# VHH binders against Phosphatidylinositol 4-kinase gamma 6 (PI4KG6): the designs that were tried, part 6

Target 1, 302 residues: Phosphatidylinositol 4-kinase gamma 6 (PI4KG6), of Arabidopsis thaliana (Mouse-ear cress) (q8w4r8r158to459)
Amino acid sequence: GVEPIPVNGGLGGAYYFRDEKGQSVAIVKPTDEEPFAPNNPKGFVGKALGQPGLKPSVRVGETGFREVAAYLLDYDHFANVPPTALVKITHSVFNVNDGMDGNKSREKKKLVSSKIASFQKFVPHDFDASDHGTSSFPVASVHRIGILDIRILNTDRHGGNLLVKKLDDGGVGRFGQVELIPIDHGLCLPETLEDPYFEWIHWPQASIPFSEEELDYIQSLDPVKDCEMLRRELPMIREACLRVLVLCTVFLKEAAVFGLCLAEIGEMMTREFRAGEEEPSELEMLCIEAKRLTTEQDVLSP

## First folded at step 1 (VHH)

Design C2 (framework vhh_gocatamig_d2)
Fold by ESMFold2-Fast, scan of step 1:
Structure C2 (fold): chain B 302 residues (1-302), chain A 120 residues (1-120)
Amino acid sequence: as target 1 above (302 residues)
Amino acid sequence: EVQLVESGGGLVQPGGSLTLSCAASGFTVSSNYLAWYRQAPGKKRELVAGIYSGGSTVYMDSVKGRFTISRDNAKNSVYLQMNSLRAEDTAVYYCAAKPYRGFWSGYDYWGQGTLVTVSS
């Protein structure tokens, strides 16, 4: 049959899996081919699985389950995250670097590799947000993606990680509309608060107040149930990641009740760079104060 | 190792011109969103200009028509041509890269910065 093809560019190993007609149906990213991982096919090696990665609080080998976590947290397909699963898959296309295949094999070039990988449905699209004007993006789509980004503390939401599909085909009332599809959630759910990157914070859609539907969705979020689900579906997930999810979800719920828009919430989560040094975000300052109050309560409560 | 190295900063008179260069090593810029940020003492870091892999550009309002961002993928570099410089443009200028690839986790690379002083 139809052979998978390596995805060109980028820092990690990724592969297009295709149907009998040669159409892409899935993107597969092996865990041991992540940036800095031992079998990275792009030359970005130098760390062992489990060591601090591109972000200190996201370990090498753990981006795949984070992509799955983002999909699992996208209840009701609200943010439009493509279906994503963690799978064990065997194929000769996968990369194995010198020294990782170890000792003697006369037929090493024909070695079939079995790997743990993220497996995401390929969604057809026309371009991404870095190549398209943002004024055409629906307010609701930007809000729904931003709500997810806040919950998971996404450190990598830029235009290249938003696919854009034109909806002009096939019907009255769809002319000029686009569908946004968020991808590449591998740098979410860090083990500690990090400076997020939310490109949408600069878009006018983020300054529009939440709709009643969006507020109802936010209010329905239950971080305890989120943690129970993630522990069940992704047993390898670290408790530190779940603590970040709880904190960000509680913060989002309270900020929304207080009447803050998406941009205001995002700004409170973003660190400020003053006098040549990065200052804690407003959210980080609230956590410092909460810890102080908890410590004081422990001292004063016999 | 991955690094971005800025050059071209210096002292220039108001109304003058300066070209900043950023050379990347350890990775290829052709698939990257590339940007220039600046930070003046006591101010927050701000985006000055950005260029996407497809060639689309973005500029902050105060530099539109005065600054031009460009890339040279063959030289693995990005540039900021600054014309009609003003005292308020005085800052440390940083080069930053974010991969544009559609199917990978994004990565931020930052240079060490280059000082631009606009003064008589």
Scores: ipSAE 0.000, ipTM 0.161, lowest interface PAE 16.8, mean pLDDT 81

Design C3 (framework vhh_8h5u_2)
Fold by ESMFold2-Fast, scan of step 1:
Structure C3 (fold): chain B 302 residues (1-302), chain A 124 residues (1-124)
Amino acid sequence: as target 1 above (302 residues)
Amino acid sequence: EVQVVESGGGLVQPGGSLRLSCAASGFTFSYSSYAMGWYRQAPGNQHERVAIITSGGSTNYPDSVKGRFTISRDNAKNTGYLQMNSLKSEDTAVYYCAKGRYFGSSWYKPFDYWGQGTQVTVSS
């Protein structure tokens, strides 16, 4: 077979798995190779699995199940998240640092347990959104990705994790069209409200009102059923993450009923920065007020 | 255009201290998805990461500098810093300030270096 290739770039361990012809078929990210994890191959070590990671609200070792959660929540392939699963996989290409396994003799290698990793289908593409003008991005594609980003409180949506595939320029109604593929959902579903980053908030597509199809999709969302599904499929998911999902989904549904566009909803979720000071978002202010009037758990503070 | 400008390098004796600064334009260090770091390259060696700070304030250091170097950030001035104490001859290198992207989002590109670097020489 064809050996997997370590991915250059990024902070975590990631690997291209290839077919017999050398074509990439999957991206595999071991949970113990995340940033700050013990087996990180890029030198970003120093924490144990379960400790606060790159963001305090996302623990080391827990980005892989978050990538899977984003795929599972993408009902009907609406946002175009590539198929993603959490798998137990053994391969010699995976990184093990000294102090965990000493010298990597053949006998020791046989005794090492398989790693848990996110396994995502590789989607052919031409570039990422940071390398391409946004004017060619379909309104529906931007809206569908934004709807998912809002639901899962994505803290890391930027042009570098939006893949762009050029469509057939000779096809009727397809000239200049592209397909957008969102990836890298490892920093979604934080344990508390966080400041999201939605790069699409600045794009003209985000200021266009939702279509009837998009409104129907939003209306069909059921955060109780979302939570039941995630508890079943991902038993390790924390209840705090599910509370954030419920809050964001309810907020999205209410804002859509009042006719807000994607950009308006995203702005209400985003914190303002002034002279280095962080101000709570409008959504966070609503939660502070609601908490004062109820006995509900505070999603703003651990 | 995203740009950083490094300053504060120079010649210092072993055991001395230097503070490097990284002034940013085209992005803010408070942007929640960004991590920034300091990297170095000595003649004949590969580049290595020296320190990283996330938008949330988490820091990480390799064992070679841990306890001697401290990375920090002033969001109001949009400036990052590297405080270097107890400098050794092995710390002699060109130091670069770089913006990092989280996880595999930069898997299509090498690590982003935005600065031209600042020379640090530790010699008696």
Scores: ipSAE 0.000, ipTM 0.346, lowest interface PAE 12.0, mean pLDDT 81

Design C4 (framework vhh_8pnl_2)
Fold by ESMFold2-Fast, scan of step 1:
Structure C4 (fold): chain B 302 residues (1-302), chain A 122 residues (1-122)
Amino acid sequence: as target 1 above (302 residues)
Amino acid sequence: QGQLVESGGGLVQPGGSLRLSCADAGFTFSSYAMAWYRQAPGKERELVARITSGGSTNYADFVKGRFTISRDNAKSTLYLQMNSLKPEDTAMYYCATSRGYLYKSGWTYDYWGQGTRVTVSA
């Protein structure tokens, strides 16, 4: 062994786990070190696990299972999400704040923490999308990632959460072929409809129609099966999160049948800021109308 | 993202100055654009100033030359320096994160703070 190294930057506790040669093999994020969590190593504490976190719709301590949910929903490795699991892991590098344990035992000199954490395979890469021009991004890769982002209502798809790996080591050119790797799905599957952030929405690739393979994949999606799988694999997942997944998946499937491209679907899910205030998205307006219609029909039922 | 906390509001006479601060307890990533909005009693919320992650600024016409927006990404803190204050500037001031410029939707925002009150007394 090589000692894990804390990730520089970000708001939560995250650690690169390395092999014998010092190369990163995994990124580990303890649940109790999330932003606002009691053992956050960056001083951002003040809440208990289960309280509303960075977003009201995502609770403190729940980003790790959302990371795993995104991986589990990525059937056939279609969007290229790195393998991710919840693990129980013990290491002295993990942070424990003195305010809890110092009062329990004055005679303990050192603590070795055993924690529940998200464990994601480290994927070697050259850039993130904020550092690299989008013209080299394959249409299929952008589409596959966008399909996942829509399903899970991803609220945090910015360039820093999209890794870029060059595939052409031997080629001589301005840009080689690249692989896109989506990461950091901790702010997906909110407990209620939320304004997503899809950076790809204004990229040229998002305005290109879906391929036959992409349409087949979308039509193969079964939100009932998705919910059954997630309840089995992640028993802590809230029913409210599953309702959002169902709604977004049904919307994606219908929009694709109607012939909409990725950008059009994403725009219908995105709120417009107008006249100094945020307006409901087209998807939110459809939900409001559906509820209104259902309520009116119920008036006629004894 | 984050829990935004505005401060620096208060009562000031016309022509005075105030500096507003917005600290997110470190929960706003430096990659996000940030903005100051205000809402006067009985009126709609309006954009005052915006600053990108790289420091590029944009101002509403009614504050140009009087207000200056700035940020300290290392401290995750947004500032609004307000000079030559007028009674018309009386409002609740809010900071917000912006997730960027979307082609058809313009600037969009994510998190709002609770606000800090600015009163310019005649």
Scores: ipSAE 0.000, ipTM 0.139, lowest interface PAE 19.8, mean pLDDT 79

Design C5 (framework vhh_5j56_2)
Fold by ESMFold2-Fast, scan of step 1:
Structure C5 (fold): chain B 302 residues (1-302), chain A 129 residues (1-129)
Amino acid sequence: as target 1 above (302 residues)
Amino acid sequence: QVQLVESGGGLVQPGGSLRLSCVASGFTFSSYSSYAIGWFRQAPGKEREGLSSISGSYGGSTSYSDSVKGRFTISRDNAKNTVYLQMNSLKPEDTAVYYCAAQPGYSRWLYGSSKYDYWGQGTQVTVSS
């Protein structure tokens, strides 16, 4: 036994779980400690589980399964998402709110509580992407992360949730190489199409064409199989989230066939979710195609 | 170097309205911004309470606590790098120091990350006759 440490920063409750040597091994985020959840330790309280959260399209208590969904969709560890699972875990470190009664609040905080939480492997790292320049980021790493971000309609991809690990092995020739590790997928798979945020859209790496390996990976994606897998692994997932996954995956696959780079795809997603044009957009046409496919599937397998 | 500056507080009678402004410097609230901007308040002898947040591209995603839902409205002007809180039907119970806060994303699990937990100095709102 080594006691977990609350994570500083962020809007939700999060905890470093440590091994016998005091090294972080996992990050645990209880579902009832999300922003605006009843037991949020950061002052973002006032809602019940299942109500519209920090984003209306992501309900309070539902970011944990989204973290897991991002990991499960990361086939072959392609985007480098750390292993993530939903667990029931019991510890006195977890936050329990009791209102303005200080004596009652102190007593309840000492209780051992059992909570449903996302449990993600801690990956050792040196910086995040906002702490360092982006020129050293491998093209393939940026592309692989961007492919996942597009599929899951990530609304919150910024430098602060991209961990950077130096691959400097003490000067034996790997100086300047880095590994990127994407985290904090709690605001992916919204219940409705909305504007994503992809910080990588402005990075030079995003304007480099996809490699043959990347194109093969995109071509291999099957959103019907993705939905079947997610329904099996995460039975609480909403059908609205799966519809978003299908639409975004179809869009990605078609855009890649048309020869678009990551930056062009990201820009189309951002621009075409705006109101204002009478002409059908290519994204609108792709959404119609995805809906048609879904309808045909319903007829053939009711 | 990153700063949030609140303004627009003051003394108002019950049932009145105030508009608070939060101006950010040192970073940009572009249409591509991932920064979540929240409004909080703290009354004397009470814990800090979260009231409202705005996030995402073009500032379309908003959330409100039950205590202010229907009375307060959060909005964003990216060109002015400013977030607003429109407060209507003010009650004596709304008397507090109001703070804006900015942070990239909703969850961040790096040590201390204080550079991303930006808070303004607060603006006093007093609701009394």
Scores: ipSAE 0.000, ipTM 0.251, lowest interface PAE 13.8, mean pLDDT 78

Design C6 (framework vhh_7uia_1)
Fold by ESMFold2-Fast, scan of step 1:
Structure C6 (fold): chain B 302 residues (1-302), chain A 124 residues (1-124)
Amino acid sequence: as target 1 above (302 residues)
Amino acid sequence: QLQLVETGGGLVKPGGSLRLSCVVSGFTFSSYWMAWVRQAPGKELEWVSSISGSGGSTYYEDSVKGRFTISTDNAKNTLYLQMSSLKPEDTAVYYCARLGKYYPSWGTYAFDIWGQGTQVTVSS
């Protein structure tokens, strides 16, 4: 195919891969070009791969496999996450900073770099959710994305990472309808519970009860099966991330059975800032209480 | 009009303190991650700290942990960086930046709005 186009803006290294007609087909993000990584092309360096990153619970070099995990967990394409894979790609367009290629950097030369990168299908769209009125978003689309965000403890869901595609008017009933496409799941599955960011909490769709189809989907989720699949597909994933997935999935399933809507569940997961201090979320308080009860039972049970 | 205006920089002695402020206008402050980024003379941009839109999650560069505190006042649309135990190596221009907008044409997130910067000099 044709040459990839490096991105001139943004925090990390990213590249548009194109077809023979010059149309974008994929977005490739090398793991060593993430924010703070050694080969970051924007000057945001200073950390080694595996060190605490922008969020201490998401290490430098690990956003790519998190993007893939979000896609793999999106069973039946329910939340509409674009196909994403972790690949090894060799190309001279990839960035290598001075000193990473050894002592022969006195001559300016082209290097061919082999890198591990996230490879995500490019999805055509018209704008993002920050540029569009949210009241027109389909209830089911918001719910499906929110269900995934809860499961993976997404710490970065905002309007800028929700793509919006206008649907053709096939009749009067489709006028103004849009498709929502969630992207950029690099800050999900943190190693510990922390404050998520779910912009949809403020949207009226989040206060509408789950449909029977949505409840059936939630009930079908098996966090043990999720963990087995992720260990197989992403051998580098750490057990701490899987523990967060299990906790959030169990919490979602329990809350849905109790009849809570998306907004109520999201609010229980979100920390409250009171009197100058951040207070634990309701979910965090439940975990503290569960640990206390387990410790007491262990003492009473030989 | 989208604007970030930094204030609070100046000259301070080693071990001293300064509070930087960034007044935000033209967007919903609580919907975005905000960051402080600095640039020392003749060096690359260095991320210092980030804060979530809710103010609940904060992250710091290792060299400033325990010395700097990032915070927000959403009612005043203001981002703060409280700096204590300042060292000569903290001398830099400090920028307020908005994080988190995805640009499909860029294929990535950007600091899409930057302030003009405020100079912090730690000397003597």
Scores: ipSAE 0.000, ipTM 0.368, lowest interface PAE 11.3, mean pLDDT 81

Design C7 (framework vhh_gocatamig_d2)
Fold by ESMFold2-Fast, scan of step 1:
Structure C7 (fold): chain B 302 residues (1-302), chain A 122 residues (1-122)
Amino acid sequence: as target 1 above (302 residues)
Amino acid sequence: EVQLVESGGGLVQPGGSLTLSCAASGFTFSSYALAWYRQAPGKKRELVAGITSGGSTVYMDSVKGRFTISRDNAKNSVYLQMNSLRAEDTAVYYCAKTYSHFRYGSTGFDYWGQGTLVTVSS
């Protein structure tokens, strides 16, 4: 059938897979085509798989399983993450570099490549959040996405990776409803606490208290079950990533019980830039204190 | 024929500020997104900041709060205001053109300028 189209967006290799009518149905991102990976099709090569990537705590070749982890953690489709899976897929469109120098002539006989890739359902949409007024976004949608972002310590949540779909085609009412769709979770679940970026911290929706439904959802989260599920579904996931997930989930649950809104929780997780350098976040300071207290208790144990 | 011409690079001390400009021609400027990339000596090229046709912005994590991208459609120009500059910001900065919106993370780009050198010396 219909040939996939390389995506001009992103620093990594990505491909629109299409149906028989030529409509996009999926986005496929091979793990060895990530930024700085050996088979990156856009010239951003120079590192080996497993070396520090775009973020020091997210290794080259490991963004694909993070995309999948975000989807798997989105219980009941609460945050609206599109279905995402790791697949072994074979196609001639995939990029293979014949050497370290991207300027070398490629083999004339092109072999069909089999690769591990993230495979995400393409969701039709009208805008991204950076092109649409944020005041019109449903409070519940912003909260649900923010709850996920906190759990996974998302280091790259901005308006450009929040898709907006108009729901007013039925002509009911003067103002149409919108659906928010979060994408690009490749920079979540870092191996250590990092400074997250939550653009929604600055949105009025983040300062509105959680609803009873949102509080019930947060209360129902079980980080031990999250870890068991992720170890089973993603055997390559590092224990360091799971420790970050547990810490952030416990922090979210306690902060919500204490009555904090989304913006207050996000601010406690964000580092302050003081006197020309970054200072640890309040969450990081709580972890340092907890570790100190635990060490003292161990010494005093009979 | 698409052309992007960067200017405004130079030597600046740590903590200083610098404004880069990119003059564009050969396309309907207001219909396209623009971005700034940088490439440090011995390193690979990385996205710094982007601005959509509608004026919405995206930034790489290490420059959020320090750098501001803006555009002037009447002048066919895009700008990068860089504050609180650090030694690690030393790089050749490139202006790039893409589609009217960004999709699926950091956006890839179809045309590049020649670059302008920024040196932050301590």
Scores: ipSAE 0.000, ipTM 0.236, lowest interface PAE 11.9, mean pLDDT 81

Design C8 (framework vhh_h_nbbcii10_fgla)
Fold by ESMFold2-Fast, scan of step 1:
Structure C8 (fold): chain B 302 residues (1-302), chain A 126 residues (1-126)
Amino acid sequence: as target 1 above (302 residues)
Amino acid sequence: QVQLVESGGGLVQPGGSLRLSCAASGFTFSTYSSYALGWFRQAPGQGLEAVAAISGSGGSTYYADSVKGRFTISRDNSKNTLYLQMNSLRAEDTAVYYCAARPTYWKGSAYSYDYWGQGTLVTVSS
């Protein structure tokens, strides 16, 4: 058959799986091949699974379930996240680091083992957003992706992980338009509030008010339902991640009710640099104030 | 094979300009978007000095008082490159310039940064 191809670049192990015609059909990322993980194929090892990763709030071995969480939270395919699942896969292409571990004089039997991996449908595309001007991006597409990015506190949204597909279906009102496909959600749902990266925050589309359909979607979001679903589908998910999801979803819902646009909401979630230090975001400051007020409620005056 | 590589240093006359680049390889800037990226310099016989930094989001910048109004830090996440545009250069700007990356809070200390380039020499002399 057709052998999978290792993905060039990046820090983690990733593989294009192909059909009989050699066309890519899926991207597979084993959890034990993440940056710092023991079986990383690029030599970027040094930590055990479960230790703080490249981002301290996202542990080594846990980016795969985060990619799946982003897809599961994308109700009605609203943000256009490609189908993604955690799978158990056995294949000789996957990397296993055969450390000698004190047995340097003995030949080791190398076995192909089953790995847990994120498995995402490959979506054909023409460019990524880093290669294409942003003026052609539909307002609705940018908004839908931004709504998801806010909910999951995406720390890694940039042009290189937004795929761009040209639409030339003639006469459906799409002349010169493109389809945006968001990928690489491995650095979402951190265990604590972090400085997100939302590249769309600087795009004109983000400053346009939400449509009625977008507001209805935001209003329909239920963070209790989100948590119940994620606990069921991803039993390994940490409660700290769910607390961040709840906070960000509640914040989004309230900000939308007050008429804030996508850019304004994203800016409130982003930290500022002052005097050599990052200042807490407006969202972080609101949480600090809420905690202070709640604590003070315990002190009753005469 | 994670590395930061500086380029663009050289000899320039007082009042001149240079643009330094720092290319990240073995990782993407999206991976480091939650990390502050910065420029440090070390002049002959002096300690390491923080010059400029840019937040993980790119929305906030810091500049040392010695370079404010003359230097501009920027990042191109699609090119995995950090830049330092240096204008109105002075003899006292002569130093080896290092790019560095650190977790979200930058405290102006070299020990706060996890990854460092090997440095590029800038000489301002007539």
Scores: ipSAE 0.000, ipTM 0.245, lowest interface PAE 15.8, mean pLDDT 81

Design C9 (framework vhh_8pnl_2)
Fold by ESMFold2-Fast, scan of step 1:
Structure C9 (fold): chain B 302 residues (1-302), chain A 123 residues (1-123)
Amino acid sequence: as target 1 above (302 residues)
Amino acid sequence: QGQLVESGGGLVQPGGSLRLSCADAGFTVSSNYMAWYRQAPGKERELVARIYSGGSTNYADFVKGRFTISRDNAKSTLYLQMNSLKPEDTAMYYCARGPYKFLSGYQTNYDYWGQGTRVTVSA
């Protein structure tokens, strides 16, 4: 058989799994090879699974189920997230750092590891969005990805995790058209409101009003049903993550009814920097105000 | 391209110190992470130091104990304090800012927004 190839670059462990013809079919990311995890292959170790990770609101070892959550929430393949599952997989290619194997094996052979990993279908593509001008990106594709990013409070949407596939194929009238494929959702659904990173926020596509199809999709979203589905499919998901999902989905639905475009909604979720200090986002300020009003109401209503 | 501007490089003798700066003019940056990389002639770029939004830091083994990465959010500036410099530290030093690429699973090149600042360590 054809051996998996470790992905070059990045901070975490990731592997291309290939078929008998040597073609990539899946990207596999073991949870214990995340940044700061014990078996990280890049030297970024020092924490235990479950401790606060790269972001305090996303724990070490918990990015894999977030990748799956993003796929599960992408109803009707609307945002174009590749099929993703959390699996238990065994392979000798997986990294085990010195001292992590204990006395499990008495053999002097290379360790074969069984690991929990995110398993995502490989999507053929030509480049990523960081290597290409954004003017060719379809308005609908940017909107659909942005709708998902808002719902899940994606803290890591950048050009390097937006794959670009050319649609030219020599067909007349298709020149310059591309398909966008969002990947790398490991830093979504934080346990608390975080400053998101939406690279699309400054793209001209984000300033175009939502289409009727997009508004219908947003209106159809039910955060209660989202939570029920995620609790069923991902039993390890934290209630704090679901509270963030509910808040962001409700905010998106109300903002869309109010006539806001994608860029305006994203800006309200982004923290401001004033006089040398980072200040809460408009969304965070609305939550603070809502809690204040609830507290006053409770005091006035014995 | 972009808003990052590196400075502070120069010629120093072995055992000397330099402080590199990376200014983020306009302050439209994500606080996800920032990093220093270096590239010596004929070699691949390598990570030197990284700082995350929460203040956590990572260092390459070859600079641990000698280099310190820090950030001044009020000045929108990233720093690399380099002490006990060695000839092997001679390289072009680049500043990079988040978003994170650690979870992509696909091969992508990470672009450095500055032109770099040159550090030469020789007698």
Scores: ipSAE 0.000, ipTM 0.218, lowest interface PAE 12.5, mean pLDDT 79

Design D1 (framework vhh_7uia_1)
Fold by ESMFold2-Fast, scan of step 1:
Structure D1 (fold): chain B 302 residues (1-302), chain A 121 residues (1-121)
Amino acid sequence: as target 1 above (302 residues)
Amino acid sequence: QLQLVETGGGLVKPGGSLRLSCVVSGFTFSSYAMAWVRQAPGKELEWVSSISGSGGSTYYEDSVKGRFTISTDNAKNTLYLQMSSLKPEDTAVYYCARSKLYWTGRSYDYWGQGTQVTVSS
């Protein structure tokens, strides 16, 4: 048999699972090995599952279902998110930190190394976007990923979590010969509006207007249907996360009807930093105004 | 090989000052947002401060605002945390961390080994 190998780098426990030929087939991230979780293999412990994590809006133990949610929301494989599921996996490679009785903890780890984990299909690739020039990225690929990022309020879309694959029929240095694969959606669907990070916001592709196919896709989105599906598939998902999804999807649909490009929509969602302090985004300001109007109407009601 | 090396920790009395340094190698410091994160004995990791990759924007946890200052010296590839008006509650191991996010410092991929700061009379 072929043993899984721990992923180097990052804060959480992650493992490459391989086939009989030694080829990577999946990336597995146990829920209790997330940053600050009790069984983190890199020494970054100190929190219990369910407590506020590195970000208060994303709790320890909840990044795995967020990765699955991003995949489930990627209807028709539009943004190219690799297949992702939440599974129960038993393997001795998984980390278990010593408990109050070291001998019993080691025996339990050896006998019952079973964990809930995110399980994502490994996609072969050549680079990530931080190591490759962005001018070669197809406009449609950037748009499709950006549409997903807006819907889920992704707070972590940087070049390192966007994989680049050279197409088999392409020569080195020929533009349009790459496939983009978005990964690492663990910091999406926060419990409240957050400052997103969309690295694509400054790319030329983001300033190109949406195609008719992209506009049709956006128009077909139904946030009520999205919420019903996520409640069924991921019963642990918090209602606050679903409210953020609804708000962002409605905003995307309206902005697209108004004729805004991806960069303009992303800019309205991003907070501006002035005089060393974070200011509310345009989207946040719209929500504040809407709440003010609603409160005023309640006061005027008979 | 990427390395982050913290120095400057030590024992200091309440009300005192201390400057932590983090020397980085293997990447261009100015291309990444950087952060200081601390962990007190028996407590959770707590984000302290971040500085954007441009060096223009700084962010602080509420309990350290006005007392701590984060800064960079890009020519020396060094991140600093100037700490003043230190309190016993500031006692912790302080880590410098590299952010995946150029602007916000909210997601980290490399950490130093930490440096101990003890504030005691």
Scores: ipSAE 0.000, ipTM 0.157, lowest interface PAE 17.6, mean pLDDT 81

